# Ledger of designs, part 301: VH-VL binders against q96il0

Target 1, 167 residues: q96il0
Amino acid sequence: APERGAERRDTAPSGVSRFCPPRKSCHDWIGPPDKYSNLRPVHFYIPENESPLEQKLRKLRQETQEWNQQFWANQNLTFSKEKEEFIHSRLKTKGLGLRTESGQKATLNAEEMADFYKEFLSKNFQKHMYYNRDWYKRNFAITFFMGKVALERIWNKLKQKQKKRSN
Short names: E, the ipSAE of ESMFold2; O, the ipSAE of OpenDDE; V2, 0.75 times the mean of E and O plus 0.25 times the DockQ between their complexes.

## First folded at step 11 (VH-VL; framework fv_ebrasodebart)

Design E16 (at its last look DockQ between E and O 0.02; V2 from the best seeds 0.00; counts 0 for: pae O 6.6 > 2, placed apart)
Fold by ESMFold2, look of step 11:
Structure E16 (fold): chain C 167 residues (1-167), chain A 120 residues (1-120), chain B 108 residues (1-108)
Amino acid sequence: as target 1 above (167 residues)
Amino acid sequence: QIQLVQSGAEVKKPGASVKVSCKASGYTFTDYYISWVRQAPGQGLEWMGWISAESGYTNYAQKLQGRVTMTTDTSTSTAYMELRSLRSDDTAVYYCARDQSYLPKGHDYWGQGTLVTVSS
Amino acid sequence: QAVLTQPPSVSVSPGQTASITCSGDKLGDRFAYWYQQKPGQSPVLVMYEDSERPSGIPERFSASNSGNTATLTISGTQAMDEADYYCQAWRSSTAYVVFGGGTKLTVL
C-alpha cells in the first residue's frame, strides 16, 4: 500500500506528491490525512545550518511520526479484516452467501455489528495500552531533546553577542 | 550478558512451513522489538519484519506479507518467526536481532543464525 | 521499493583509511546505521544514529550522513577489519527497515 502523498519534489512531472508546502517556507507544515493511518504527517523544515543536535531531534520526530503512522495503518487494516471475517462467519452460520442476489456485499444489522465492535475493542485493548505506553515514552524523549536544542540555541546567542562586542 | 539463542538448522521441502525460535536473556525482553533478518548463501542481509515484544505489534516487509507470521511468548522471553509456502529461494540463514522499542538505536544484539534449507 | 546502494567491494592497504558509501534518496533525512559481518558470523552494530559508536567499537570507526549519502570511515585499517559492511535505514512507512546490498572490505 502506497503512502498518501507526503513527499516534496522539485522537478518530477508524474509521481509528484499530492501535498507540496510553499516553496519558501521556514516552518514545519502539516499535510493532509494519510489514507491508511488517517494521521496528518508533518513536513519538516530543514534549515541549511542545522546543528548535529537539531538534526537528531528532527530525525527522531520524523521516525516517531512514521512509527505512529505504521501502527494506525496496521490497526485500520486489522479492523477491516476482522470486520469482514466476523460478517462472513455470521452469514455462514445463517446459511447465507457473502453477496446478495444483486451482487452487493451482504451485511449484518446494527445490533449484530455492535457485537463485533465490542469484541474488537476487548481483543485489542492490551495492544493499544502497550502502544500508548511507547507513545508516551517517545514523547518524553522528544521533549528531552527539545530542551537540549533550546539550551544550545541560547548558548549560541550568548556567544554571538560576545563575539560582536569583541569585533 | 545479553544473548539471543536461536533454534537449530532445519531442512524443508517446498510448500512446507518453518518456525524459528529466538530465546532472549540478560535484559528486559518487553522493552525491545525483535527483528528477523535473513541472508541467502553469498548474499546480503534482507529485513523480514519486526515485532514489539510487549504489544505483539508487527510490521512485515511487503515482499513477505501474507507468508510470514511473527509472535512472542513473554513468559519464556522467546520470539518466533514462521515462514509458510517455502520456496527454494527461501534457503537462507535467519537471524533475530533486537532494537529498542521506543527509541530504536539499531540492532545491537543478534542471534547466532538458523540455517533453513529448502530442497526437494 | 526503497533501495540503499553500496559498492560491492572496497580494497585498502593496512594502516590506510577505508571509506564505504551508502546511497539512497534523501538518506541524510534519516538515521543511518552500520553493521560489520565477518565470514560465518552474525552481524555486529558498529555505528548508529549516523555517527554514534557503540561501546566496544574502536575509535577508528566513524561515520557521517548527509544529502543522499552515508559514509562509514575506518582509519588505520587493520587486517581484522576485513569483513562485509551493511548500511541500514528506515526509509518509509511501506519499506520500514532497509539494508544496503553490502560492501566487502578487503585488507591487502
Scores: ipSAE 0.332, ipTM 0.712, lowest interface PAE 3.1, mean pLDDT 82
Fold by OpenDDE, look of step 11:
Structure E16 (fold): chain C 167 residues (1-167), chain A 120 residues (1-120), chain B 108 residues (1-108)
Amino acid sequence: as target 1 above (167 residues)
Amino acid sequence: QIQLVQSGAEVKKPGASVKVSCKASGYTFTDYYISWVRQAPGQGLEWMGWISAESGYTNYAQKLQGRVTMTTDTSTSTAYMELRSLRSDDTAVYYCARDQSYLPKGHDYWGQGTLVTVSS
Amino acid sequence: QAVLTQPPSVSVSPGQTASITCSGDKLGDRFAYWYQQKPGQSPVLVMYEDSERPSGIPERFSASNSGNTATLTISGTQAMDEADYYCQAWRSSTAYVVFGGGTKLTVL
């Protein structure tokens, strides 16, 4: 049985942004844009006395960020690939080369590229709808937990004030 | 497996025409260009021209302009090369080749060749 | 037509490295393809754009470009590598294909 050459799915290298925040930072840090997603990663601060609710919120934010990074990295790669394929196919039909006499990359005109964008958007419309739905769900959950954490913090402050009045 | 199978050897008189066929298999025929290359006995390779299998767009070597016609039949995945007004110096092995990628840059698969002899 | 110039012949001893050059005007802007042809056979692509090897071509085959000269290198040359080698370029402005004159590689 001829071994089916495993099509190396160009798994977008999980290029963990090597951005390391300063060790003494008591704040969330925003890294440079990721080369694939073009999104800026956030490094979340971990407080020494992190409550279980605060931890849950932090994890949810982190998971949502990772999800978003993966989605856009894949989307950008797919877009770039399909765009290149489209350009090549059009150049093929015209009998044109990939480079001009000046050595510049041959480009299609704006009208031809408009067709590509229209087709790409149409093809990926459902994917974008699902993305938006999930994005809203995730952000709703984050907002909900932010509210819980805020309430917890208020409650803890009130307890501390009562204990100081009793002593 | 990708294959290009050419028609058999031809013997022609000066002034006659020859038409060589090249049947492609093992890939999507319309996704590639087909080039034609000839080789005279004991000589090097000479590019004759290319054709887009999809559009039928052609580009011929300047030396052969007006004498060569390339065509494709997408229904049979077959390319054709016709050379007219044959001369003794047209005696050669004629090759069809699939061009690599979407553009006619290089040739990744070749036919077995067709000997065309022009003799008085 | 842009002329690609190759040496007519190169001789190498078994196990030694063979180098075949291909020179042409503006070749630096072009990728050279390399073909091997044995007597009575069709040409076989051995190196293509960006110095890549087709499947089935031994790793001892490599290619490089420097200025207006492309070079095919065969390391550890074997008797089976005796053949004619052709360089080929593509002209972006006219989409013409041009072959070199060919080089006969002899393994002594």
Scores: ipSAE 0.025, ipTM 0.549, lowest interface PAE 6.6, mean pLDDT 86
ESMFold2 (binder alone), look of step 11: mean pLDDT 91; pTM 0.942

Design E17 (at its last look DockQ between E and O 0.01; V2 from the best seeds 0.00; counts 0 for: pae O 13.7 > 2, placed apart)
Fold by ESMFold2, look of step 11:
Structure E17 (fold): chain C 167 residues (1-167), chain A 120 residues (1-120), chain B 108 residues (1-108)
Amino acid sequence: as target 1 above (167 residues)
Amino acid sequence: QIQLVQSGAEVKKPGASVKVSCKASGYTFTDYYISWVRQAPGQGLEWMGWISADEGWTNYAQKLQGRVTMTTDTSTSTAYMELRSLRSDDTAVYYCARDQSYLPKGHDYWGQGTLVTVSS
Amino acid sequence: QAVLTQPPSVSVSPGQTASITCSGDKLGDRFAYWYQQKPGQSPVLVMYEDSERPSGIPERFSASNSGNTATLTISGTQAMDEADYYCQAWRSSTAYVVFGGGTKLTVL
């Protein structure tokens, strides 16, 4: 009679459960921010009798999360690296050192830094467009698998009802 | 016909660099990652890294970080892998392989391989 | 750092069922992939997403992945199946693709 918690999952990074036996968790849960991407991972619930289709959906969601974390970790590192290189190049062109006389890291004023931000946005515009395209394609695939799982659950429920009546 | 065609064999001395090309045809180049995988003689497969074909992102195996650079040219549908500061243990067949960027189905097509020999 | 462990070799008689294992910590939480490589040739994908078979791969190839172990199964093994077989998984850390050490399948 208890509701199967494994078959009711939302698509957002959060867990929602209607009912679950006390000795097992039926919830996805959110972990701490990843050091490099600053995104919080979802840790997916794995039911005891997960169907092959349910397993594929879970793995696809997990791989999409990791893909997303990797993109933003890479973007964060690229931004930091190119910012440092830009500052270093402009300071050297001006004949200035990398450190102030107090030993603090030298930087450029806001007007000078605006050139960096404009250049960075221009260089990365197409990359972000490809990211958005792939993000939508991945979420469409996830939604499609969610539909397949829903149909599988309906079929299994109907089959169980027919088996109960014939027995 | 989907095809990945790599540049020819190379013989290099230690300390040199090598740049291997991988020309793709028969599919939408920008929908796929390109992985580079090498295989030393008589040994297994070793993943080197991947690049999104749209010149987006790269990830390199930790062992090779700092020595490898992967690039693409979308106008020619060509991926490149450059390995610098070559050592004798870099002697291997170097493969390119594709993997779909939005629904990865594994490395479904491989180049023919490029033998790189590093000796004095 | 992640390691996928395969037996170095597996021998079967023609017509028998060959099983090649690939072990890794919680490997069943990730998709597993299998490649066939014949001498002097590039690898060929034979299984993907744990148990899916590419078009053109014979139906005698099947695979599973649960717990810590993925298994490639070749039923009715033929002499042409003699090759090296590699498992592969997507592992997020320092490298995003990990191959197993390979298994030489001998048909005798």
Scores: ipSAE 0.405, ipTM 0.723, lowest interface PAE 2.4, mean pLDDT 82
Fold by OpenDDE, look of step 11:
Structure E17 (fold): chain C 167 residues (1-167), chain A 120 residues (1-120), chain B 108 residues (1-108)
Amino acid sequence: as target 1 above (167 residues)
Amino acid sequence: QIQLVQSGAEVKKPGASVKVSCKASGYTFTDYYISWVRQAPGQGLEWMGWISADEGWTNYAQKLQGRVTMTTDTSTSTAYMELRSLRSDDTAVYYCARDQSYLPKGHDYWGQGTLVTVSS
Amino acid sequence: QAVLTQPPSVSVSPGQTASITCSGDKLGDRFAYWYQQKPGQSPVLVMYEDSERPSGIPERFSASNSGNTATLTISGTQAMDEADYYCQAWRSSTAYVVFGGGTKLTVL
C-alpha cells in the first residue's frame, strides 16, 4: 500500500519573536508585532516569589497568547495564499498575466475582490465562531485566576500586618 | 528541446471540418498558452486565437467566432484546433505556437505548419 | 481589429543597416514582437517586448518603439537576413493578437 505522503500542512513557521526583554526587567514587556500574526507578543515577568496561583495564571496567559499567535498566523497565511490564487485565476480567465504591460503587479479592482472576500468570510465563518467561543472561555479562566491571585495577595498582606503587630 | 509537432496536410471539401493537432514536448505543457496562426498562400500571418493549456480558456479572433474550437489534452500534451464550415479562403498553412510567457502575448516556438487545402 | 501597417518591401545593400517600421494605433501601449520567416519555413521570433532578443538571435538585430511606431533594425545586414518580417502586437484589453502585413527584406 503506497504510504500516502502526509500533506505537510505548511504550518506557519513558529517564528519565535527574536524580541528578548532585558534580563533585569521587573515588568511585562510588549514586543513588536509578529510578522505572521501581526500580534504583539507579551513577555511575562516572573517574580522571585511567585505563588502557585500566580504561576498558574502566568502559564494560562502564556498559553492563551501562544494559541492566539498560532491561530492568526495560520489565518493570515491562508488568507494570503487564497487571495493570491483567486487573483491569479481571475487574471488568467481574462487572458491577463500577473504583471501589467508596464511590468507592475496586476491587481483586481475592488468589485472583483469583493467576491473573494465574501467567499472567504463565508468559508471561514464557522472557524471564526469557534475561535471566538474559545477566546471567551480562555479569557474567562484568566479573569477567574486573576481574582484568586488578588485575594491571595490581600490575605498575605493581612497576615504580614498581624505578625508585625504581635512583635 | 522544446518542440511542437503538428499533424499532416489535409484536403477538405467546402462545408467540411478539419481538426489539426499539435503535440508539445520539452516543457511543462500546462504552464503556457497555445496560439494558432494561419497563413494563406502568398499572404501574411493571421492570428486565429489562443487557449490555456491547463484550464482550456479560449479567446478566438472575431472573424472566426462560431467556426473555430480550440482544445487541449493535458495527458498527451496535445493541442487541437478545429475549423468548421470550411471555405476556399480557408486554404492556408496552419501553425500552432507556444506563447513566450504565461500570457498569450507572443510566440517563441512554432510548429512546422499544417497545410489545409479546401477544394471542390 | 487593430491594423498594423508595414512597408511591403525594403531593400538594402550588404553591410548596410535595414530598418523596418510597424505602425498602429496606440502601439506604444502594446507589446511588440518581431518574426522572421524564410520561404517554406515557420516564423522565428527575433525580437520580443520591443527590445529583447531571444537566445540565438544575432546582436545585429534590435528593436525600438516610439509612439505608435515600432522599428526593427538590422545592422550590418547579411544575405542570410533576406526574409519576410512580421511585427506583432498584443492588446491587454481584449487579449487579441494582431500581426502586421509583413515586409519583404531584399539584400541586393
Scores: ipSAE 0.000, ipTM 0.529, lowest interface PAE 13.7, mean pLDDT 85
ESMFold2 (binder alone), look of step 11: mean pLDDT 91; pTM 0.936

Design E18 (at its last look DockQ between E and O 0.21; V2 from the best seeds 0.00; counts 0 for: pae E 4.1 > 2, placed apart)
Fold by OpenDDE, look of step 11:
Structure E18 (fold): chain C 167 residues (1-167), chain A 120 residues (1-120), chain B 108 residues (1-108)
Amino acid sequence: as target 1 above (167 residues)
Amino acid sequence: QIQLVQSGAEVKKPGASVKVSCKASGYTFTDYYISWVRQAPGQGLEWMGWISAYEGYTNYAQKLQGRVTMTTDTSTSTAYMELRSLRSDDTAVYYCARDQSYLGRGHDYWGQGTLVTVSS
Amino acid sequence: QAVLTQPPSVSVSPGQTASITCSGDKLGDRFAYWYQQKPGQSPVLVMYEDSERPSGIPERFSASNSGNTATLTISGTQAMDEADYYCQAWRSSTAYVVFGGGTKLTVL
């Protein structure tokens, strides 16, 4: 029985953008698209007097962003690998080489690739459903905490105005 | 009810390998990651790695790179952890744990633990 | 590897408030998780996302974060709360999980 070579299950790419904004940024900074996820990372500004509620909101946003980056990085990697495998397998079946006579990578026609996309979407349908579900939950939580932070800021402004009137 | 049930205690010699199983029930196995954590006698918790039950992606602690392999069987909802080239300092209780979310969060459910003893 | 630092032990009298700290580099950017472990038992999640309680965890358990320090607070500490407590976080760059060294809580 041929020893089925232990297919080196690729380690999940650490989908964290290594992009570091300038240290002196006093606002949220949007980086270039990540090379794996193609998502633009946001570096969140940390106020000097960040409240616990503001910190929690920032953490939720940060964690959600990282989750999203990792998901799409993995998805894009899987897509690319499966696409390449599909192309190679189909070319082999047709008795075609991986390269044309001109030295270019051999490609499949649009109809053949349509089959790949259909199969890929079908295979990953459940994964996308779970992603969407979690995405909505996370964004709902973020929105909720945004509201809380807004209320806190309003309240703090009102207290400051009252203190100024009393002096 | 969500449960993680691990295999029984193991006694191994130095240089041997051990494979611990963790059977999950009460939830959709493929929706979560499984982490492995060990605890030497009288010591703290040490994270070993995680595996995606769906994609099969793994991430191992740097200290254990090359010696540990994590796998899953989706048909039986079972996770496996193999540790090779065992040493005396690998003597520990080994836990499987479910990650609370899809990736990289806290562990909301734990197995009962598997004692692995490495002795000459 | 960024290490989460906990005090090795904390002692409290029954009915008093216990506080266990967990400090780590960049912990202000990530959520801390807290686990209770009694002798011979598996760890139990007691707090997640800094301040959320799983179902079945008493309200006397709370958590807060200030900068790079997370704190587990047990109000009205009971004898049954005597255990080892571990903080945990994960690193965004590597997706590694990191545990604190653990804190032994003794109820005197």
Scores: ipSAE 0.206, ipTM 0.730, lowest interface PAE 2.2, mean pLDDT 87
Fold by ESMFold2, look of step 11:
Structure E18 (fold): chain C 167 residues (1-167), chain A 120 residues (1-120), chain B 108 residues (1-108)
Amino acid sequence: as target 1 above (167 residues)
Amino acid sequence: QIQLVQSGAEVKKPGASVKVSCKASGYTFTDYYISWVRQAPGQGLEWMGWISAYEGYTNYAQKLQGRVTMTTDTSTSTAYMELRSLRSDDTAVYYCARDQSYLGRGHDYWGQGTLVTVSS
Amino acid sequence: QAVLTQPPSVSVSPGQTASITCSGDKLGDRFAYWYQQKPGQSPVLVMYEDSERPSGIPERFSASNSGNTATLTISGTQAMDEADYYCQAWRSSTAYVVFGGGTKLTVL
């Protein structure tokens, strides 16, 4: 169930005119939470004059979002499954049924559940460590290309000012 | 020199399991994922899944979920793919490939392939 | 849809230009990759990130990816280019990596 967002959400260019065609967004769009990952997907804006560098940045962000959603979907599923299996095995060891007298699923007390959480964290420590490493690698690459896009846009503005001055 | 060297061909009966190895050399093993891709005779490439250099993070193709296990041994720079409950349609050449999808470079180095034949 | 569709075969005369297509829903929103496989051999990466060429791949190989279609183009096709060609993309709904069905390029 742990929630962790890793992506940057701002793609709006600096200094750009605010004209947008009717019925068409010039900004990224955020969808509803995914059922399994609980993360909101981003639909990235594709500008009319997207440069090759801007296209690469957008595709890198898209791929990183999909990677992140898949990781958390898998982790949430694993957590839920292992929690139920732990509860089931402990109830069997105690000779208790899987349901209470009121028909609700039987649970373990907080001290018993603490054993599960500690075991789950220990078992998955390496997996989370490598997720964090890959998250940093991906976001470093994205940040690097964001910087390159920003420089490209400044250079294009300087070329436009030079052309107007020189005619 | 970057190399991925796989284990030899195997013949199995339906219901058995197979474990294919892929020994990597010439690069930092823990910096890349290993993908497993299979190819049935006369057919195209089918992606099976990937694993990071550590055993704790895998992603499997949905059709193989529950039948496949991928592992690594970082001390020997070796990846493993185990396919259980084998069926005749699992007969294929199994490839390992180095995978670097986060920079968009794909599967740049491939093993020689391992033929697994499942016959009654 | 998590399907990449390629023509089963393409034939070209030596020296002419070959074009191999790969179609998928919104494929142009993803990086496309191309692999060459000769009989009895492992696949070899020939194009990545839509249009980038790995070191050692001849300049006659080029590629593009827009809309629903990626295209591998081989100019001045040589007999040694005769092989099967596969496109590949990352898809989130099935297996995260999807290959096209493959195209046999014949150089007559």
Scores: ipSAE 0.273, ipTM 0.689, lowest interface PAE 4.1, mean pLDDT 81
ESMFold2 (binder alone), look of step 11: mean pLDDT 91; pTM 0.941

Design E19 (at its last look DockQ between E and O 0.22; V2 from the best seeds 0.00; counts 0 for: pae O 3.9 > 2, placed apart)
Fold by OpenDDE, look of step 11:
Structure E19 (fold): chain C 167 residues (1-167), chain A 120 residues (1-120), chain B 108 residues (1-108)
Amino acid sequence: as target 1 above (167 residues)
Amino acid sequence: QIQLVQSGAEVKKPGASVKVSCKASGYTFTDYYISWVRQAPGQGLEWMGWISAYEGYTNYAQKLQGRVTMTTDTSTSTAYMELRSLRSDDTAVYYCARDQSYLSKGHDYWGQGTLVTVSS
Amino acid sequence: QAVLTQPPSVSVSPGQTASITCSGDKLGDRFAYWYQQKPGQSPVLVMYEDSERPSGIPERFSASNSGNTATLTISGTQAMDEADYYCQAWRSSTAYVVFGGGTKLTVL
């Protein structure tokens, strides 16, 4: 029995952009699209006097971003692998080689690929539903904390104005 | 009810291998990751690695690279952890744990643990 | 590997507030998870995402962050809260999970 070579299960992409903003940036920095997720990472600025509420908001945004990066990195990898497997399988079934006579990668026509997309979407439908649900929950939380931080900042500005009037 | 049920205790000699199973129930197995965590007697928790139940992607602790293999069987909703080249310091209770949510890193459900004893 | 640092032990009298700290170099960017472990039992998640409690966890359990330090707070500590507590985070760069060294909470 041929030893089915233990197919080296690829390690999951870390989903972390290696983009490092300049150390002296006083603003949020948007990096180039990540090579795996195709999402642009944001490096969040940390104020010197960050409030606990501001820190919580920043952490929520950071973790949500990382969650999103990992999801799409894995999804894109899975899509690419399954697409390649589908193409290879169909070409083999047709008795065609993986390369044309010109040395180009053999491709399937749009109709054949439509079947792949339909199957892929069907297979991943539930995963996408859970993703969307969690995405909304996370963004709702972020929006809520954005409101709280805004109120805190207004209140702090008012207190400072009162203190300046009393002196 | 969500449950993770692990295989029974194992006694192994140095240099041997052990494979621990973790059967999941009460949820969609493929929607989550499974982490493996061990605890030596009287010591803290040590993370060993995780596996995606859907994609089968793995991530192992650097200390265990080359000695550990994690797998899943989606048809039986079972995760497996194999540890090779066992040493006396591998004596521990081994836990499987479910990730809190898809691609999160919290562990909301744990197996009962599997004692693995490595003795000459 | 970035190590989460916890005090090895904390002692509190019944009804008093217990505080367990967890410190890490990059913990300011992430939430910490907290686990309770009683002798001979599996760990139980008691806190996630700083202020969220799983179902069945008493309201006396809370968590907060300040800088690179996460804190688990148990108000009105009871004898049943005596256990080992572990903080946990993960690294975005490697997707590694990291546990703290654990803290033994004793209720005197």
Scores: ipSAE 0.022, ipTM 0.671, lowest interface PAE 3.9, mean pLDDT 86
Fold by ESMFold2, look of step 11:
Structure E19 (fold): chain C 167 residues (1-167), chain A 120 residues (1-120), chain B 108 residues (1-108)
Amino acid sequence: as target 1 above (167 residues)
Amino acid sequence: QIQLVQSGAEVKKPGASVKVSCKASGYTFTDYYISWVRQAPGQGLEWMGWISAYEGYTNYAQKLQGRVTMTTDTSTSTAYMELRSLRSDDTAVYYCARDQSYLSKGHDYWGQGTLVTVSS
Amino acid sequence: QAVLTQPPSVSVSPGQTASITCSGDKLGDRFAYWYQQKPGQSPVLVMYEDSERPSGIPERFSASNSGNTATLTISGTQAMDEADYYCQAWRSSTAYVVFGGGTKLTVL
């Protein structure tokens, strides 16, 4: 089944830290592909001193991951169901059984299956167009909040330097 | 300006089906999910499921899978919820509500509710 | 499968601060939402994304969400705030939206 989705920037460059100083963050984790969506979930790290803005960014990224997994899980189920119905219909038209002599599910040749793939993509064109729009909007929002978090961290670092000089 | 107007009250017998409509106006219909939420008399809110307005996907509450079908008609900006094999515990007010499809901001607009009564 | 637990009722005197809790396992890892429902009316969104207030909701409404508990707080409670209040969260993939059982706020 074709993988369809917008590209996401992973934020987990490495695994869980063995040593994580109290004021440093640890990394997000990328897990194995989800059984239904075939997407790799990100397991988000929650730092000890997560700011409200950092928390909001993490929740937005988590919600976007779940939204994307939901879309592709539904598409994969629809694809699989329609594929089997297409194969069943074409085998019936050819007077063939649903199973090969070995007992495995019968299938169609590559040319026959190409007709299915083309038809499925055409039928779902508008749905995928709206999905791409929503993916784009979500990624712009997440990027915007990533920028805000970066500025907040710089601002807090400057305030902490001022506090040290006052001590 | 933004409005969700639902179909009228219905009385059904056990085993029948009901289809409730929800006509949206005042906003871009395809930007939102429509959620269906029901409330039995004197009880709390129970989420039934949602559908993207462009029918990109649906998600039903697990206890209702197999009995519920949600659809939309973008040409009329209308969402539908059909509940089959009705039981007496399906007696409730059924609400439609919108939620933004790309980033949830909560169910900010609700329909007026549709009372469905299931009795022998 | 997920459950959001709210107290069935909360009573406060006018002008006092009301707090309504909503408890669920790791609820603070999700956005929480709050709805007000008066008798015979549809629910009205009063808080979203843990602590954000929609336009038209009085500033005396506030909310927080951390750990296992989200809390709706109404400062300077007025008689018109008497209503049922529901929390809501986005939970597991099989029950994507979950509502709490509701809390009747009584202003005595």
Scores: ipSAE 0.526, ipTM 0.784, lowest interface PAE 1.7, mean pLDDT 83
ESMFold2 (binder alone), look of step 11: mean pLDDT 90; pTM 0.926

